# Miniprotein binders against q9bqp7, part 269

Target 1, 240 residues: q9bqp7
Amino acid sequence: VPQNWFPIFNPERSDKPNASDPSVPLKIPLQRNVIPSVTRVLQQTMTKQQVFLLERWKQRMILELGEDGFKEYTSNVFLQGKRFHEALESILSPQETLKERDENLLKSGYIESVQHILKDVSGVRALESAVQHETLNYIGLLDCVAEYQGKLCVIDWKTSEKPKPFIQSTFDNPLQVVAYMGAMNHDTNYSFQVQCGLIVVAYKDGSPAHPHFMDAELCSQYWTKWLLRLEEYTEKKKNQ
Key: E = the ipSAE of ESMFold2; O = the ipSAE of OpenDDE; V2 = 0.75 times the mean of E and O plus 0.25 times the DockQ between their complexes.

## First folded at step 23 (miniprotein)

Design yl21 (at its last look DockQ between E and O 0.16; V2 from the best seeds 0.00; counts 0 for: pae O 5.9 > 1.5, placed apart)
Fold by ESMFold2, look of step 23:
Structure yl21 (fold): chain B 240 residues (1-240), chain A 94 residues (1-94)
Amino acid sequence: as target 1 above (240 residues)
Amino acid sequence: SREELFERIFELIEKGDYEEALRLLREYIEKYPDNPLALYLVADILFDLGRPEEARKVLERAMELAKKTGDPDLIEYVELLERLIERLLEELKK
């Protein structure tokens, strides 16, 4: 268990948006600073087994594809993920019209994959928005805050190739969600809070995406694990 | 102690001390024959030692076990190594 426990929820906040709130989703810009991001904390606290296997996988991919081939592969995977997130932000933003959208951005198997999930998404409160936990000193950029089947959630969108998903990031996906949730709930740029999470895994071939709903109890369990990773990160930095 | 054993094995593989890594892995497999990670690591070492026929046999068992456990990371690692082994075997036959 963490030695310095901190609550994920803020008792001074409502989990319900006010009816008089603007309908435009929040998009707080990420500012560069010296405090670590959620993704950096998670990368720097991978287990020795995870690190070894990932490095071995990279070596084997380079052997298969060559150095230039692996660089192209990595760039393509990154670009697909970026385009997917941009498309979802565009789809979920009420200010954008179809004439302002890039049609190639919207044309992907990943977008087809999530259509059945998007039918259950409403009340978008934030899109691609920065969060900062000033007490615990970490930052992040959350994908979406919206209602899913009537529950206000931090929603994280993930891409996965069929049949070759990139699962290393999936191992830490619940930690990423709760870290964003905790930061948002204690960030003065937000007047509301969220108690549930949703991880949506989309597939390149358009197969139906898998939603992974996280209720408040499950979020609290993963929050404890996130705090342990953050403590480990902090200890490593004291030794540098 | 299992974590300490595998951390030692990882260090040995990284240093290229494959004989000691194989000794530790084979001792572990004698006690725990259904561990797909241990079998994968044996095949991985055998591939680097230029023993792809032996690596292929071990890797077939690793794949069966990896599918049974449903570990998609390990399945991907096994599939990649399988492709590399088959490519090497084809090259050696030429």
Scores: ipSAE 0.718, ipTM 0.940, lowest interface PAE 0.7, mean pLDDT 85
Fold by OpenDDE base, look of step 23:
Structure yl21 (fold): chain B 240 residues (1-240), chain A 94 residues (1-94)
Amino acid sequence: as target 1 above (240 residues)
Amino acid sequence: SREELFERIFELIEKGDYEEALRLLREYIEKYPDNPLALYLVADILFDLGRPEEARKVLERAMELAKKTGDPDLIEYVELLERLIERLLEELKK
């Protein structure tokens, strides 16, 4: 049990999204501060086993591709992910805020992959927006807050490029989503609450993306795990 | 559930308990012989255990099934592991 328990949901906020579809999604800039990001917390609290698995994967990739080949691969993966997120932001943004749609950004297998998911996405409330949990003292940049099939969700877009379906990627992604949810639900910059999460795994070849819907119960379970990771991080930092 | 079983298998792999992971995977494959992911995981574990010939045999079946399912990620995983196995086998022949 976390020593510093904090609720994921804010009882003071209405569960009903105020019907006013904000004409423009929120885009709060991430402020560079001494406050740890969700990503940093997760990375620094990986288990020895998780680290081992990642290192083993890396070694295998280097064995196959060579060191330079692996660097190139990693760079390409990063670039593809970045482009994918940029393309999604462009698609989900209102037309008036559309910078010149680089048509080339839209021509990706990943974008094709998520098309069926995008059909069920509406009521975009935030895109690439910073969240801060003041009490728990962490920050994050969430990809999207929108309605998926009529339920308001924090949506996290992922590209499946990892050659091993290690549970680790599957375990930390839900933690990231609930961390963003908990922060947003208690961030004064947001007037609404989210109770659901959605992880969308996009595929490079354009195969239909896989949606992982997280209901309120599942979110609550992962929230407890997140709090434990956050505590571990805090303890590690005190000892340094 | 299938999901719970795979979660447990992955946890075991993460812990380095490959023997128990293999046991669970084999039991699963007996019930569901046409699951390419399960076969891939068996091959992956066998490779990590230093049993590349056995890994290759299992992976051949995984590849066949993965191609039938059209899962691009799994195909990529299988191809990567196949290359690693072949490389190891070549090194062991020297």
Scores: ipSAE 0.023, ipTM 0.342, lowest interface PAE 5.9, mean pLDDT 86
ESMFold2 (binder alone), look of step 23: mean pLDDT 83; pTM 0.796

Design yl3 (at its last look DockQ between E and O 0.42; V2 from the best seeds 0.00; counts 0 for: pae O 3.1 > 1.5)
Fold by OpenDDE base, look of step 23:
Structure yl3 (fold): chain B 240 residues (1-240), chain A 94 residues (1-94)
Amino acid sequence: as target 1 above (240 residues)
Amino acid sequence: SREELFERIFDLIEKGDYEEALRLLREYIEKYPDNPLALYLVADILFDLGRPEEARKVLERAKELAKKTGDPDLIEYVQLLERLIERLLEELKK
């Protein structure tokens, strides 16, 4: 049990999104501060198993591709991910805020992959928006807050390229989502609450993306795990 | 605990004590024969020990089990190791 328990949901906020579809999704800039990001917390609190698997994967990839080949590979994956997020932001943004749609950004297998998911996405409330949990003292940048099949979700977009396991441990993705949810639900910059999460895994070949829906119960379970990771991080930092 | 055992195994692998790591993994697999991660680690260690044929055999089983569990990360690890084993075996035939 976490020593510093904090609820994921804010009882003071209405579960009903205020019906006013904000005409423009929120985009709160991430302030560079001494406050750790969700990503940093997760990275520094990986289990020995996770670290081992990542290092082994890296070593094997270097053996297969060479050092330069692996660097190029890593750079390409990063770039593809970035472009995918930029394309999604462009698609989900209102037309008035659309910078000149680089049509080239939209021509990706990943975008094709998520088309069926995008059909079920509506009521976009936030895009690439910073969240801060003041009490628990962490920050994050969430990809999207929108309704998926009529349920308001924090949506996290992931790219997967076969055969390339980006061992971003699929295990930590749910933790990231609930961390963002908990922060948003207690961030004064947001007037609404989310109770659900959605992880969307997009595929490079354009095959249908896989949606991982997280209901309130599942989110609560992962929230407990997140709190434990946050405590571990805090303890490690005190000892440094 | 299972977690403590795997932590110990990982520590042994990091230290290069592959024989003791294999021993612990084998003992674990005797109790839990359908653990794809344990089988993968055995195959991985065998590969590092220069025993690619044995690694291949163990990895085949790991592959089948990984597919059943649907763990995408483990499936990808298995695929990567499979390619490395095949490459090494091809080199040894030359």
Scores: ipSAE 0.030, ipTM 0.474, lowest interface PAE 3.1, mean pLDDT 86
Fold by ESMFold2, look of step 23:
Structure yl3 (fold): chain B 240 residues (1-240), chain A 94 residues (1-94)
Amino acid sequence: as target 1 above (240 residues)
Amino acid sequence: SREELFERIFDLIEKGDYEEALRLLREYIEKYPDNPLALYLVADILFDLGRPEEARKVLERAKELAKKTGDPDLIEYVQLLERLIERLLEELKK
């Protein structure tokens, strides 16, 4: 139980966008380098087991691939994720046409993997947009806010070379989603709120992506866990 | 606690005190033989000690148990170590 509980939802906001809202998705620039990001908080509050196993994995990968091979591997994984997010932003943006899209950007196993999910996505309200929790003082960059099967969601797109068929297999991803949700719901740049989340895990070989839907109750449960991680981060920084 | 024990084991491995790490891990496995993380760590240490045939034996059971957990990171760690063990065994045949 966090010492300083704070609600994920803002009662002064509707969970339905106004019909008069702009048709162009919001894209708030990320500018707060002093305030910790969601990903920084999660990285800095990893357990000792997680840290040890990650470092051991790095050592083993370097042994398998060589130091330069490992650097190329990690660079390639990062680039594939970046290209995937760029492709999705292009596909979901109403301002762009197919003629303006890079053909190679659209030729990806990851993009094939998510096609069945994209058919259920509509009403895009935000793409690659910064969020800031005005009270709890953290920031993030969310991937997408859109309707999924009729429910307005914070949607997080993930690439993976390994299967993640259950939400438990996504580890900290649910915390990331609810942290973005809570921040957006309390950010003055946004006039609406969102109560649901979606994690979409896409696969390099084009296998059907796994959607992990999070209703309001599940989001509230993960929100409590996020608050504990943020509290841990804050205490850790006080003692440095 | 179990968490405290494994943190001590991690510290021992980082310091290269593999003999003590193995002793603690083997005592734990005698009490809890179906723990894939403990079995993985034994195999990982045995690999570093240049005992890949022993490492392979332990890792086979770790692999089976890791698949039951559905932990994709542990499964990847096991598969990576398996590839390294098989490469070392092939080199030693020459």
Scores: ipSAE 0.747, ipTM 0.943, lowest interface PAE 0.6, mean pLDDT 86
ESMFold2 (binder alone), look of step 23: mean pLDDT 84; pTM 0.819

Design yl4 (at its last look DockQ between E and O 0.71; V2 from the best seeds 0.75)
Fold by OpenDDE base, look of step 23:
Structure yl4 (fold): chain B 240 residues (1-240), chain A 94 residues (1-94)
Amino acid sequence: as target 1 above (240 residues)
Amino acid sequence: SREELFERIFELIEKGDYEEALRLLREYIEKYPDNPLALYLVADILFDLGRPEEARKVLERAKELAKKTGDPDMIEYVELLERLIERLLEELKK
């Protein structure tokens, strides 16, 4: 049980999206400060098993590809992810804010992969927007807040070369999503709250993406786990 | 605990104490024969010890189990090691 329990949902905020659908999605810039990001918290609180296996994987990849080959691989993975997010932001942004659509960004297997998910996405409220939880003292940059199949969600887009058909296979992504939800729900920059999360795993080969929907109950379960990770992080930092 | 045991195994591997790591893993596998992680670690150690044929045999079982569990990360780790083992075996035949 977390020592410092904090609710994921804000009872003071209405579940009803205020009818003023902002015509433009929110894009609050991330302020670089001493406040840890969700990603940093998660990375520094990985289990010994997770750390070991990742390091072992890295060593084995270097053995397979060489050091330069592995660097190139890592760079390519990062670039592909970045381009995918840029493309999605472009697709989900209102036409008026569409920077010259680099048509080349839209020509990816990942974009093809998510097409069926995008059909169910509407009412975009935020894109690449910063969230801050003032009380719990963490920040994050969320990918998207939109309605998925009529439910307002924090949506997190992920790229994978391998199928991830189960939410359990998405590593710490569920924790990331609920961390963003909790922050957003208590961030004064947002007038609304979210009760659902969605992880979308897009595939390089264009095969249909896997949507992992997180209802309020599941979000609450992962929220508890997030709080524990945050406490662990905080404790580790005090001891450094 | 299982977690503590694996942590100890990880530490042993990192230190290069492969024989003791293998001992602990084998003892674990005797009790829990269908653990893909344990089998993977055995194969991985055997690979580092220059015993690729033995590694391959153990890894085949690990691969089967990993596929049954549907853990994509475990499958990736197994497949990577499989490629490395095959490469080493090819080199040893020259």
Scores: ipSAE 0.803, ipTM 0.957, lowest interface PAE 0.5, mean pLDDT 92
Fold by ESMFold2, look of step 23:
Formats: C-alpha cells, structure tokens, sequence
Structure yl4 (fold): chain B 240 residues (1-240), chain A 94 residues (1-94)
C-alpha cells in the first residue's frame, strides 16, 4: 500500500463540462519545471528485470542490425508514433488546422487501424494537453479527452507492430492513463473531471485496433500502483 | 524471493559469471520448468558461450511458453535471439 494515499477523483468537481467552456478542445501548453513528468517517473522506476531485459534487447538488436541500423530503426519507430499522434490531433480538431491536412500523414496503416474506434469518439474536450497535479507534484501531456461509448475518457493512443489484445499486454500504459486522469482531476486549468480511461493500440498493418476500456474501479486499482511508482521515484531522488 | 534470485542472476550475467548464472537458472527450472524468462536467459547465455545448438533447443521451449502467455516483449526477445542463433549456426557451417 502507498504511504501517501491520495484520491484519483475529485468529489467537488462535475463530470459534466461547464456550458461556458470553450467550444474547441483544450490544449494547455506543457511547461518544463522542476517537478517530474509521468513518463520520467515511469522510466526511472522500472524494475531491475525491465532494465536488464531492455538493455539486453538493445545489445541483441545492435548485433543483428549494426549500430547505424539500430539508430535508423529507433528513429523510424519514433517518427511513426509522432506522425500518428499528429494525424489524430488533426483529425480530431479540424478547427485548429486552417490548412489542408497532409495526405501522407493521414494515409498509414495506423490510421486505418483506428477507424472503427474513431466512429465512437465524440465530444473532444482536450488534445495534446498538459496536466499538473500540484499536491502530488507531477506533470504530464495527455493525448486526448473525449467521449467513447457514452463515457468521458482520458484516451491514450499507442502504435504497435505486435498484437496487444489484453490490457496486461500494455504494461505501464494503464499507469500513464490514470496518472494523467488524477492530475487533470486536480488541475485548476480544467473545470471538469474524468472517471474512465481508454488505451487504443493501433497496428502498422491496418488490422483493427484493440481498445482497452478502463472503468472507474479499474482506474482506481491502477491509481494505487501509480502512487507506489511515484513514491519510489521520490525516494530515489532523495538518495541521489 | 524469486525477484531477488533473478536480480542476482542478472548481476552474474552482467559480470560475465555465466557458469554460476546457469547453475542458478538450471536449479530454478528444475523446480519451475514452465518459466519462459528462465529458459530465455539460459539460451541467451549459451549463445554468448558459443553453444548455439544447445541454445536453440532451450529456446524452442521458451518460444512455446512466450506465445501461450501472449507477452509481446518476451516474444520479441525470443524471436530476436532465434534469428541470431540461426545466423551463427549458418556461419559455423561455412
């Protein structure tokens, strides 16, 4: 159990958007500061097994591809993910973009993969937007807040070349979602809260994406795990 | 604990103490024969020791178990090592 438990949901905040909210999705700029990001916390609290296996994988990839080949591989994976997120932001926020969409950006297996999910997405409230939890002292940049299957969700978009049909196959992604959710629910830049999460894994070959819905109970379970990772991070920083 | 045992095994591998790492892994596999991580690590060590025929045999079982669990990272680790083992076996035939 975490030593410094804090609730993920804010009982003083409505789950319904205020009528006076802007009609376009929120995009709060991320500010670099002294508090850690969600991704830094997760990266710095990887288990010794995770660290060992990742390093071993890198060594084996370099052996297979050469150092330059591995650099090219990782650059391509990063660029594919970046372009996927750019395409989704463009698709979900046409008012923000006054220019024509890049046809090559919109024509990818990953975008084909998520089409059936996008049919059920509406009421976009935030895109690529910063969140900060001032009490627990962490910050993040969430991908999307929108309604899915009648529920307002923090939605995280992931690319994968391998099938991930179960939420357990997404490893730390649920922790990332609930960390963003907790931060948003306690961030003064937002007037509403979110109680559900969605992880969408898109595939390079265009195969139907796997949605992983997280109801409030499941979010609370992962929130506890997130708090443990945040506590572990804090202890490591004290000992450095 | 199992976590402490594997952390010790990782340390041994990083130091190059492969025979001690193999001893601990083989004892673990005798008790828990269906652990894909343990089998993968044995194959990984055998590959570095230049024993690719033995590595291949062990890795086939790790591959079966990884596919049954659906762990995409373990599947990738196993398949990558398999490609490296097959390349080494081809080079040794030359």
Amino acid sequence: as target 1 above (240 residues)
Amino acid sequence: SREELFERIFELIEKGDYEEALRLLREYIEKYPDNPLALYLVADILFDLGRPEEARKVLERAKELAKKTGDPDMIEYVELLERLIERLLEELKK
Scores: ipSAE 0.741, ipTM 0.944, lowest interface PAE 0.6, mean pLDDT 86
ESMFold2 (binder alone), look of step 23: mean pLDDT 83; pTM 0.796
ESMFold2, look of step 24: ipSAE 0.728; ipTM 0.940
ESMFold2 (binder alone), look of step 24: mean pLDDT 84; pTM 0.812
OpenDDE base, look of step 24: ipSAE 0.794; ipTM 0.956

Design yl5 (at its last look DockQ between E and O 0.83; V2 from the best seeds 0.76)
Fold by ESMFold2, look of step 23:
Structure yl5 (fold): chain B 240 residues (1-240), chain A 94 residues (1-94)
Amino acid sequence: as target 1 above (240 residues)
Amino acid sequence: SREELFERIFELIEKGDYEEALRLLREYIEKYPDNPLALYLVADILFDLGRPEEARKVLERAKELAKKTGEPDLIEYVELLERLIERLLEELKK
């Protein structure tokens, strides 16, 4: 259990966006700060097993592909993820409808993979939007806030070359989602809150993406784990 | 205790002290024969020691157990090592 508990939900806020909201999703700009990002906290609190296995994986990939081959592989994976997120932002943004859509952005297997999920997504409220938790002192950039099958969610889009049919297969992704939720729910730039999360894993070959829905109870359970990671990060920083 | 043991094993592997790492891993496997991480690490060491036929046998068991227990983060490591083992086996035939 965390030593310093803080709630993920804000009882002072509605879980419904203002009905008179504008048609354009929120996009709060990310500010340069000394406070850590969600992804930095998670990277700096990896277990010794996680660190070891990642390093062995790198060594084995270099043995398989060579140093230059490994650099190309990692660059391609990064680029594919970046293009996927850009495509989804374009698809979900009303401002980029017919005039400025990059046709090549739409041709990936990853976009084909998520089509059945997008049919269930509506009411987009935020895209690529910064969140900050002023009390807990962390910041993030969430992918999307929208309704999934009628439930308002923080949605995180992931690419994968291997199937991830179970939420346990998504590793730290649930912690990332709940960290964004907690920050949004206590960020003065947002007038509403979210109680649910969704992780969508898309596949390069176009196979149907796996959605991992997180109801409020499951989000609360992962929130406790996020608070432990944040606490561990803070203690490590004090010892530097 | 388990965490302390594996942290020691990781350190030994990183330093290339494979004999001691194998000794600790084999003791652990005698007690807990169904641990896929321990079996993977044995195969990983055997590969580095140039014993790919032994590594392949151990890795097949690790793969089976990883799928059964739902350890999905290990599957990617197992598949990569499997490809390397097969390449080494082909090289040794020449």
Scores: ipSAE 0.693, ipTM 0.923, lowest interface PAE 0.8, mean pLDDT 86
Fold by OpenDDE base, look of step 23:
Structure yl5 (fold): chain B 240 residues (1-240), chain A 94 residues (1-94)
Amino acid sequence: as target 1 above (240 residues)
Amino acid sequence: SREELFERIFELIEKGDYEEALRLLREYIEKYPDNPLALYLVADILFDLGRPEEARKVLERAKELAKKTGEPDLIEYVELLERLIERLLEELKK
């Protein structure tokens, strides 16, 4: 049980979207502060097993590709992810804010992969927007807040070359999503609350993306795990 | 605990004490024969020891189990090691 329990949902916020759907999605800039990001917390609190396996994987990849080949691989993965997010932001943004759609950004297997998911996405409220949990003292940059199949979700877009049909296969992504949810639900910059999460795993080959929907109950379960990771991070930092 | 045992195994692998790591893994597998992670680690160590044929055999079992359990990322690790083993086997035939 977390020592510092904090609710994921804010009882003071109404679940009813205020009718003023802002015509434009929120895009709050991330402030560079001493406050740890969700990503940093998760990275610094990986288990010894996770750290070991990742390091072994890296060593084996270097053995396969060479050092330069591995650097190129990692750079390409990063670039592909970045381009995918940029493309999604462009697609989900209102037409009036559409910078000249680099048509080249839209020509990806990842974009093809998510097309069936995008059909079920509506009511975009935030894109690439910063969230801050003031009480728990962490920040994050969420990809998207929108309705998926009529349910308001924090949506996290991921790229993969390998199928991830199970939510468990998404590593710490569920923790990331609930961290963003909890922060947003208590961030004064947001007037609404989210109760659901969605992880979308897009595939390079254009095969149908896997949506991993997280209902309120599942979010609450992962929230407890997130709080434990955050506590662990805080303890580690006090001892440094 | 299982976690403590694996942590010790990881430390041994990092130090290059592969024989002791293998001993501990084998003891674990005797008790828990269907653990894909343990089998993967055995194969990984065998690979580092220059025993690719043995590594391949163990890894095949690990792969089968990993597919059944759906353990995160383990399949990717297995597949990577599989490619490396095959490469090494090809080099040894030359």
Scores: ipSAE 0.780, ipTM 0.947, lowest interface PAE 0.5, mean pLDDT 91
ESMFold2 (binder alone), look of step 23: mean pLDDT 83; pTM 0.807

Design yl6 (at its last look DockQ between E and O 0.82; V2 from the best seeds 0.77)
Fold by ESMFold2, look of step 23:
Formats: structure tokens, C-alpha cells, sequence
Structure yl6 (fold): chain B 240 residues (1-240), chain A 94 residues (1-94)
């Protein structure tokens, strides 16, 4: 169905880190450039129904909270997500494990929510690291690459006010994961590849997070959908 | 097609032509009574028209169907509208 099909996996790369792997996770800086990010591609290819319903939701939130209340709400949601990712980067960094500098950052329902998942995470290879797909021309910032229950995964951390017990409930999140995976697997800044994905949905009240594991076959299925969204984005920008 | 119909309904709602939007939505629901988005839109319009008792009844069915889909965005849209409807009903009792 994609016209410009490209494989998600790189046959020239091992999915096993070599024995001399560095002890510090990779953190490739995100560079300012013109090529689109994964999240921009997904935002710009939303359906007309999705756009309409989101706008109605904003109007209803403003009706409930007032304009200033809605602004505060959105700022708080952003801050909670930022704090959550900062806390996870600190927890998963070998150097930050010895630091108790920001104890208040580590205290949250979201961090409590993921504790049972973190027990199964090891071998962290990358944290908050940029990826670029030179051939397909997109860029992203992945959250984490680590082993989950013995399988090397691109891991995406999400905060949610609503339960997301099934991967279908996460809509575009699987597309983000496979887009990052495909980019990483073909990015010259990385010497290895990843064939599995994990989406972890954390909850504010500390309820156990929902992990959504994606094996190689499932990743390949979502990769096809990602390629279609990227093609749609490209066609849209060509006609602007 | 369904997509073309709903695009027209969205246009009508945005322009405030609620009676025509309701007419199209009710015709659709007669054929397809288990569409949670159509039912949500009916409730949403009825709320704006100041008919919250009618909106509440329609929204109860939309909520049940939204939960079956597992669409967390639609569930959130329905629950937000439900809160607004309940507040309006409480205000009208005063």
C-alpha cells in the first residue's frame, strides 16, 4: 500500500549489543532542522473527524474551566509529562542512580505507577536521544532504549488521566514507537538495532501502569501504517 | 459516503445550523442506531440548544457504546459533556 516502502529493520546491523558496550546510555542531541518530526507528521495527518472532535473538546473544557482555567490545566499537564520524563531519565541513568538531589521529582503517582515495570527494565542503551531517518527524511526524540523482560525495546513513556488497558487504546503511540525504531535502525549515530517496542502508560493516581509490548511482527504492521502517514504528510506539503 | 456526510454535519455545527445538523444525524441514527459519535454529536447539539434532559438521555447510550470501542478520546469527550449537562440540569433546578 505505501508507494515508497522501506524496511523497518537493517539487515546490516546486529540486535545484540557487543561485549564492550559503553556503560553510559547514548543521548544524541536533537538538532534544529527543516525535516519534520514524528509528532508533527502525526499531528498534520489527523482526520477531519479527529480535528473537529478535538476542537469541540477544547471549547467544552473552556466552558467548564474558563479560559484561564484551561490554560492552567494544559500547562499542568505539560509540566507533569515533563517532570515524569525527567524523573525516568534520572532513575535510568547510571550516574543519576547515585544522586538523590531531586527527591521531589521522584515522588509522584506516575513514578509509583511504573515501579513494577521498572523492575523488568535493564541494559539501558539510550535515553532522550535523537533519531533521524536520512532516507525517509524524518526526525524524532525517543525516550528510552533498554531491555524489557530480556528483549531490547524502544520504550515510550506516556502519562494518562484515562485507563489505556489495550494497545488499540493508545491510537498513534504505536506509530511513534515504530517511527523511532525505524529511524534508529538506519541512523549512523547508532551501531545496533532494535526489533521490539514497548509503550508504558502511567497513571496519576499510582495505579499500575499498563505495558504494551510490540514484537517484531507487530512493529512491522504498524511500520506500514506509519509509512502511509508519512506519505500523506509529504503529499500535503507538496501541494502547499 | 459516511465521511462526506459527517464532514457536512461538522460544517453545519460550526456554522450554528443545528436544526439541519440534527436532521441529518437523526436520519443516520435511524439506519445505524449504534454509532457512538453520531449519538455524542446529537447530545452535544441538544446541550447547546438548552435541552439538557434530552441530551442526557442520548448521551447515556453514547457513553455505553464509546466504552465498547475502547476509544479513550471519545470516552473523555462523552464524560466532559456529561459533567456539563449535569451542571446545567442543576442550575435549572435553582
Amino acid sequence: as target 1 above (240 residues)
Amino acid sequence: SREELFERIFELIEKGDYEEALRLLREYIEKYPDNPIALYLVADILFDLGRPEEARKVLERAKELAKKTGDPDLIEYVELLERLIERLLEELKK
Scores: ipSAE 0.725, ipTM 0.940, lowest interface PAE 0.7, mean pLDDT 86
Fold by OpenDDE base, look of step 23:
Structure yl6 (fold): chain B 240 residues (1-240), chain A 94 residues (1-94)
Amino acid sequence: as target 1 above (240 residues)
Amino acid sequence: SREELFERIFELIEKGDYEEALRLLREYIEKYPDNPIALYLVADILFDLGRPEEARKVLERAKELAKKTGDPDLIEYVELLERLIERLLEELKK
């Protein structure tokens, strides 16, 4: 049980999206400060087993590809992810804010992969927007807040070369999503709250993406786990 | 605890004490024969010890179990090691 329990949902906020659908999705800039990001918290609180296996994998990858080859691989993975997010932001942004659509960004297997998911996405409220939880003292940059199949969700887009058909296969992604939800629900920059999460795993080969929907109950379960990770992080930092 | 045991195994591997790590892993596998991570680690250590044939045999079982779990990362780790083992075996035949 977390020592410092905090609710994921804000009872003071209405579940009803205020009718003023902002015509433009929110894009709050991330302020670089001493406050840890969700990603940093998660990375620094990985289990010893996870860290060990990942390090072994890295060593083996270097053995296979060489050091330069592995660097190139890592760079390519990062670049592909970045381009995918940029493309999605462009697709989900209102036409008026469409920077010159680099048509080349839209020509990816990942974009093809998510097409069926995008059909069910509407009412975009935020894109690449910063969230801050003032009380719990963490920040994050969420990918998207939109309605998926009529339910308002924090949507997190992930790229994978391998199938991830189960939410459990997404590792800490559920924690990331609920961390963003909890922060957003208590961030004064947002007038609404979210009760659902969605992880979308896009595939390089264009095969249909896997949507992992998280209802309020599942979000609450992962929220508890997130709080534990945050506490662990905080404790580790105090001891450094 | 299982976690403590694995932590000790990790420390041993990091120190290069592969024989003791293997001993502990084998003891664990005797009790828990269907753990793909343990089997993977055995194969990985055997690979580092220059025992690729033994590594391959153990890894085959690890691969089967990993596929059953559906853990994509473990499957990736297994497949990578499999490629490395095959490469080493090819080199040893020259």
Scores: ipSAE 0.768, ipTM 0.949, lowest interface PAE 0.5, mean pLDDT 91
ESMFold2 (binder alone), look of step 23: mean pLDDT 84; pTM 0.805

